# Designs tried in a protein design chat: VH-VL binders against q9umr5. Part 73

Target 1, 268 residues: q9umr5
Amino acid sequence: SYKPVIVVHGLFDSSYSFRHLLEYINETHPGTVVTVLDLFDGRESLRPLWEQVQGFREAVVPIMAKAPQGVHLICYSQGGLVCRALLSVMDDHNVDSFISLSSPQMGQYGDTDYLKWLFPTSMRSNLYRICYSPWGQEFSICNYWHDPHHDDLYLNASSFLALINGERDHPNATVWRKNFLRVGHLVLIGGPDDGVITPWQSSFFGFYDANETVLEMEEQLVYLRDSFGLKTLLARGAIVRCPMAGISHTAWHSNRTLYETCIEPWLS

## First folded at step 23 (VH-VL)

Design xj3
Fold by ESMFold2, fold request of step 25:
Structure xj3 (fold): chain C 268 residues (1-268), chain A 123 residues (1-123), chain B 106 residues (1-106)
Amino acid sequence: as target 1 above (268 residues)
Amino acid sequence: QVQLVQSGAEVKKPGESLKVSCKASGYTFTSYYMHWVRQAPGQGLEWMGIINPAGGDTDYAQKFQGRVTMTRDTSTSTVYMELSSLRSEDTAVYYCARVGVPYSDYPWGFDYWGQGTLVTVSS
Amino acid sequence: SYVLTQPSSVSVAPGQTATISCGGHNIGDKEVHWYQQRPGQSPVLVIYEDSERPSGIPERFSGSNSGNTATLTISGTQAMDEADYYCQVWDSRTYVFGGGTKLTVL
């Protein structure tokens, strides 16, 4: 009898994206109830992340209620930010393992095909003009866009990432930190060959400074101030880092070796 | 300009296998999933499966499970579809097709199609 | 096993409006895509997500989807619109295509 697993997809995805991951779980943990949430699929994944958090919250409440011993979250790409916000806003969550599968936890600053598709005349150096506007913040990708060269605009304009990271003061900061710290384990997965998450170390709470030098998690102000509980979690032994090279962004949930190494051990 | 160029027409006998190639150009090959769709003469379209060129993972329509294999070569930006144990009902034009949205296996429409490869299976 | 039903043919006079139906159980809850295929050519996407037009598709192509019927509409039909038209949905982990409708412009 394994804990139920809840899967939250990323940008332009649906539950279909996790077909191989489901196979792996069924093989190693037979009888495990796995729910891949079919919310905000395809084009709807562009809706503001707070709207997505509210919808996913409503979906996970009954699942968690039926599993008083706890649940696991596997949250891919953009979905990892949705899940981290869930852990902050839910004072009654019972998440044991939060598995963050190549998620831009400290934000995104990449010239990706997503950017070209959504904003064909923009590049990473000028996207802040769109994203750090009220109109831009209505799109999910802009909710975690993090331009290291316009940090003052990011801190003022971000309606999502700056808040869940505790980079701006807000009335809920203490409660969100307390709620986040109820998680049993934070499992961080990502790697240098991802090709979308930029820098790839964002999946491990690393990010660029103003010179585009990557500062690791322990060098980040949000860690040092323990703004939402990273330092406390690390000291508790609750953070697991599982980097793996050679995996492209769309292959994290379809790589058996990645599953066996980084995911399987945490699905108790 | 996105282009999908397929290998030439083939004539096969029952029991043999076919292997069709689809060479992609004009975009980042590993950013987009590739699909295969076939069309028997005078018939409609039939989806065969999908491959992720980034990781090589596949999913096949149930009708073809066990007979179809899709592979790719990232160094040549080429996907391959192999269909084994051919029979006369496998006579068709085989198309590779791509969606317009990157990094997504969501069921978008197919914006780009190869020119098609006619495979004739006759004794 | 989801089935899409299309009429086998539709005939219209030049300049008139052509309507091609695609029937399916609760198809209004699905995203419908439409393809045009001229003889000997590859399909071309003309409508996606029920009613959206890709770049380069004339405004005379439109689509709708509700209840058990999706519809492709071609206003001001031209001789160049003569082709086979296929509707398509996603159901139960597979792409499902309609049987096709041959549009004849007399």
Scores: ipSAE 0.831, ipTM 0.915, lowest interface PAE 1.0, mean pLDDT 94
Fold by ESMFold2, look of step 24:
Structure xj3 (fold): chain C 268 residues (1-268), chain A 123 residues (1-123), chain B 106 residues (1-106)
Amino acid sequence: as target 1 above (268 residues)
Amino acid sequence: QVQLVQSGAEVKKPGESLKVSCKASGYTFTSYYMHWVRQAPGQGLEWMGIINPAGGDTDYAQKFQGRVTMTRDTSTSTVYMELSSLRSEDTAVYYCARVGVPYSDYPWGFDYWGQGTLVTVSS
Amino acid sequence: SYVLTQPSSVSVAPGQTATISCGGHNIGDKEVHWYQQRPGQSPVLVIYEDSERPSGIPERFSGSNSGNTATLTISGTQAMDEADYYCQVWDSRTYVFGGGTKLTVL
């Protein structure tokens, strides 16, 4: 009776990361077919995001084909960017709810332990030198690095985020917008105590201006130009914003209250 | 410098509970999952479970379900492992262990270990 | 449940190559980690993800994993390498350790 649920993990994750989320779904929606895609696990999650999108697309196609009434996506952290790109590139997707679970949808500009682990001699102020190079764009975290103080470099060098946001001209922008707009609902989840997504409002399509003042989604140029459909979705009543304080980055998929409040209502 | 410092050795009687602490330093405590592993005298290593210090969620090896409880205190950067209804076969050195990859419960290798806590269960 | 099999002991002469096996069904499909434990000490990770060496581990330590056998190899074995060695995998939501191999350097 319930639509199948497809789960896409984040950086350095695997299907194991969603063990508690799977329990919650089984308890509230028994009989739901849930597939946690076990691709690009662990170290493989650093591969270029377009490569990951292609691999996840191949896995998702047969699941969607077997569910003509539609599916739901739950996409965590980096996985939310993979899923948004999937919705853009797939002419034939049948996604009802796209649940974006603390994902850096407008990019990342944070001095996190991820950055320290990957680039131990760098900090957010100088990482653009690595990320906005051809070599840097071979790593997934650089595919959505968004330095608000080097926007010209971002716009020219980004292989992924600037394209799926429609911030750089490319021939597929109109088709990607059309495809993305076929979603039933876009459910945005995140919160101020995440500790990794920087600014945390990136999970809601907010981001820094050049002064590091956070502009909310409706203040973003990509929204105002409706470059990939956000303004259209909001006007349609298809965007759900579900912020929750007190949740750290690794706890979004293991918090029962978060699940019941922000996820469960959208798993029709 | 990453360090994991455990509480001292204990002697217990069957039926009692043990509680071992593991204090972390030299890194952001809530960024890294913590594991517990034990080793009976003259025997191999046995995984007991994992705790996420950020949210406190846990997952325990099936053998220990119902007897083990792992908790943490973020204000002191300390994880705890409690094992109840002790028996002589619970005599072991208990280790806390961590992986060097942040925000990840992926099965990387354990590159940081506590010094171990010997717990002896005897009548 | 998944089982890893190691020989209980291996003996080698100093300077020779020690080979420690870790057997498991389709272990080649898993990522294998290896630990050294010297007497009275905590385990030390010496190989992870089949063949990678952590920083500070000598180049003489190497690993491989194929089919039903993973192997830890120590070339130019030194007396200080005398220790117990454990392989480890993740299977079915559980870390599984081998029974351990005592390496003796004679």
Scores: ipSAE 0.840, ipTM 0.914, lowest interface PAE 0.9, mean pLDDT 94
Fold by ESMFold2, last read:
Structure xj3 (fold): chain C 268 residues (1-268), chain A 123 residues (1-123), chain B 106 residues (1-106)
Amino acid sequence: as target 1 above (268 residues)
Amino acid sequence: QVQLVQSGAEVKKPGESLKVSCKASGYTFTSYYMHWVRQAPGQGLEWMGIINPAGGDTDYAQKFQGRVTMTRDTSTSTVYMELSSLRSEDTAVYYCARVGVPYSDYPWGFDYWGQGTLVTVSS
Amino acid sequence: SYVLTQPSSVSVAPGQTATISCGGHNIGDKEVHWYQQRPGQSPVLVIYEDSERPSGIPERFSGSNSGNTATLTISGTQAMDEADYYCQVWDSRTYVFGGGTKLTVL
């Protein structure tokens, strides 16, 4: 029988967003228990990410307890950051595959319609003034906003991303790394035509340097210092990179070829 | 300014198909899901389905499953709705409608509506 | 199939408060949107998510939702408010609209 699958949605989503993904799983893995967590839906997805992590933690505990052989996570967009934090804070998680579906794992620096909708008087070059304030950190988008030109402000003000990346010292860093490393596989999915995740390589732990040149995962300090376990996971052969061109941000969970190529093999 | 401009009124016979276009302007076409809603004369509103113009994926209301097809052309920023096997009860004004929140198929309200396309089905 | 029930019509004198109800089982657990439709025109969103007003909608429009009833309230009703009003929810992967209420301003 197949391990249960837990799905975590992104910004402004609900469980409805995964209707096609659920159909694909049912076709290839009949009888699989799939739970799409219907928490922090719509506008509630803007609540602070630590609040979302706490709520999702409470929801997944009983599911994991009933599946001692393990579970899989499929986590889309903002949801991939929720899931990565979840893996760090849970001492007793039993996640085999963590499938990160076009998630801004190293942060976001995009002039997207999200930014214009939320902050109509701002651009990516000046959003740091809002996001790197206590008020700004009350919004989920600001929890992973990563301005490569104001790295000092990011490192000091980020209440979420700088902590789960181990970019700022904190007393739980060793425990979080240990917990994260219990995952069986980290499956990274994304592509150049996403149009929202900026740079798109953030889905693979790449990100801009101060000149807006993309450095890949293996060139990042968090990888080189192994601050939360990426280097260790890669050395174990536990990181799978599955890039796919031609897929827009809202289509990752509704593309059958993407599912068959990048997701299906990991739903043991 | 956001505009949704639909094709003109049509007269159809039972058994034929209708195809209504909805041309979007004033925003990034692929950033917002598009919905179709119809209204029979003197009656209420009825949701028909949704299309993601970015990926082309769709979801249709159960009543129309098997008869409706929604497509888009990103080069012209246009969405199309086709309804086949027409009957007299398909006489309605057909609207395209857009939500106000980008990148989302969450059940928001519809902030923007096309002007409507009257399709009359009679022999 | 989820059903929304609205009165067929509501009449109000100018300056008075109009209330339009939308009944549904546990509708208080759902997000309710309201549309105004003048004769021969497209619907206009006047309330979203139970009680929020889009920009450009007068403050005299308000909404509430609890238990089995959502309500659209128009205070200081004006002749221009004469229209059909529809409530809308999402249920079981489909949008459901109420049957509509014709508001007449005497």
Scores: ipSAE 0.883, ipTM 0.934, lowest interface PAE 0.7, mean pLDDT 95

Design xj3
Fold by OpenDDE, look of step 24:
Structure xj3 (fold): chain C 268 residues (1-268), chain A 123 residues (1-123), chain B 106 residues (1-106)
Amino acid sequence: as target 1 above (268 residues)
Amino acid sequence: QVQLVQSGAEVKKPGESLKVSCKASGYTFTSYYMHWVRQAPGQGLEWMGIINPAGGDTDYAQKFQGRVTMTRDTSTSTVYMELSSLRSEDTAVYYCARVGVPYSDYPWGFDYWGQGTLVTVSS
Amino acid sequence: SYVLTQPSSVSVAPGQTATISCGGHNIGDKEVHWYQQRPGQSPVLVIYEDSERPSGIPERFSGSNSGNTATLTISGTQAMDEADYYCQVWDSRTYVFGGGTKLTVL
């Protein structure tokens, strides 16, 4: 039998967003128990990510308990960060494949229609004034805002991304690393035509330097210091990178070719 | 300014197909999901389905499954709705309507509507 | 199937408050949107997520939702408010509209 699949949605989404993914899984892996977690939907997805992590944790614990052979996680967009944090704080998770589906794993720094809608008077260059304030950090989008031009503010004010990345020292860094390393495979999915994740390489733990030059995962301090286990995972062959062009952000979970190429191989 | 401009009125016979277009402007076409809603004369509103202009994926109301096809052309920022095997009961004004939140198929309100396209089905 | 129930018509004198109800089983647990449709025109979103007003919608429009009833309230009703009003919710992968309420300003 196939291992259960748990799906976590992104910003402004719900379980409905994965209607096509469910169809793909049912067709190709019949009998798979798929649970799309319908938590923090719509506007509620703006709540602090640590709050979301706690909520999703409560939901996945009983699922994992019923699946002693392990489970697979498919986590989309903002959900990918939620899942990474979830795996960091859980010392007893049994996740075989963690599939990060177009997630800003190394943060977000781009002008998107999200920003235009949420902060109509702000550009990415000025968003640090909001996101790195105490009240800004009460919004999920600010929890992974990563301004390469204000690294000091990011490191000191980011209450989520900087912590799960181990970029800021904290007493749980060692334990979180140990917990995250329990994952069997980390499957990173994204692509250059995403249009939302900025830079798109963030889905692969790449990101801007101070000159907005994109550096790869292996050039990042979090990798070099192995602050949360990326270097260790790569060394043991546990990281899978699946880039795909021609896919927009809202289509990653609703593209059959993408599913067959990047997701399906890790559900068996 | 956001605008949704639909194609003109049509007269059809039973058994034929209709195809209505909805051209979007004033915003990023691929960032917002689009819905189709119809209204029979003197009747209320009826949801037909949703399309993602970015990926082209769709979801239709059960009533229209197998009979409706929604497509898009990103080069012209246009969404299409085709309804086949027309019946007299399909006589209605058809509307395209935009979801109010970007990159989301969550059930938000429809913040902008086309002007509507009257399709009359008669023998 | 989920059903939304609206009164067929409501009448109000100019300057008075109009109230339009939308009944549905546990509708308070759903997000209700309201649309205004004047004769010969397209629907216009006037309330979303139970009580939020889109930009450009007058403050005299307000909404509430609890229990089994959502309510659209128009204070200081004006002649231009004469229209059909529809409530809308999401249920079981489909949008459901109320039957509509004709608001007449006497």
Scores: ipSAE 0.935, ipTM 0.962, lowest interface PAE 0.5, mean pLDDT 97
Fold by OpenDDE, fold request of step 25:
Structure xj3 (fold): chain C 268 residues (1-268), chain A 123 residues (1-123), chain B 106 residues (1-106)
Amino acid sequence: as target 1 above (268 residues)
Amino acid sequence: QVQLVQSGAEVKKPGESLKVSCKASGYTFTSYYMHWVRQAPGQGLEWMGIINPAGGDTDYAQKFQGRVTMTRDTSTSTVYMELSSLRSEDTAVYYCARVGVPYSDYPWGFDYWGQGTLVTVSS
Amino acid sequence: SYVLTQPSSVSVAPGQTATISCGGHNIGDKEVHWYQQRPGQSPVLVIYEDSERPSGIPERFSGSNSGNTATLTISGTQAMDEADYYCQVWDSRTYVFGGGTKLTVL
């Protein structure tokens, strides 16, 4: 039988967002137990990511316990960061494939309609004033805001991304790395036409330098230092990169071609 | 300055199809999901379905499954709703309505509505 | 299917408080949105997520939701508030509207 699939949604989403994905999985892998976690839906998805990690952890633990052969994680957008953190804090997870579906794994730094809606008076160039404040870090979107022009503020104020990346020293860095490395495969999905994840390469652990030049995963300090295990995962062939053009951010979980090409192969 | 401008009134016969357009402006068309809601004369509001202008994916109310088709043209920022096999009971004002939060199909309130399109189905 | 029940009509004198109820089984566990529809016009969102007010909506509009009843309250009701009001919820992959309440300002 197929391993259970756990799905984690993104910002402002719910289990409903994955209605198409569920259909695809049921059609191509009949009998698969798919659990789309309905936690922190809608506005609640703005809550601090560590809070979300705790909530989702409580939900996945029983599922994992009933699946001794392992489970697959499909985590969309913001959910991808939640899942990475889950795998970092859980010393006994049994995740076979971690599918990061258009997630800002290396952070977000873009002017999107999210910002226009949440911070109508702020552009990305000024958002550091909000996001790297104590109250800003109470919002999920600020937990992975990565301003390349204010690296010191990011490193010191980011209460989530900087920590799970091991970019700031903390007492759990070694253990989190060990835990994350338990994953069988890390499947990174994203594309140039996403329109939200900025830069889109963030879904592949690429990101801006101080000049807003996009550097690839292998050029990132977190990779070079193997701070949370990326270098180790790559070395053992555990990282799969699946870029796809022509897909908007809100279509990653509804596009059939994307599913067949980038998701389905890892559900068997 | 968000505006949803719908096509004009139509008169149809039973068995025919209607196709209403909804042109969006004043915001990023592909960033917001769009709903279709209809209202029969003197009656309440009835949800028909939702479309994602970005990907074109849709979800229809069960009542209209197999009879409704929602599409979009990103080049013109226009959403379309087609209803086939019309009957007299399909006489209604049809509305497009935008989801109030970007990049989300969560059941948020509909913050902007088109002016409505009256479609009359009669023999 | 899930059903929302509204009174068919409510009357209020100018300046008084109008209360429109929306009944539904455990509706308090859902997020309720309210729409105003003046005669011959499109619906307008006046309350979302039980009690939130969109920009441009007067403060005299408020909402609450608990138990089996959601409530739209209009304080200091004005003539311009005369309209049909609809509550809305999400249930079983569909949006459900109440039957609507005609508010008459006497």
Scores: ipSAE 0.944, ipTM 0.966, lowest interface PAE 0.4, mean pLDDT 97

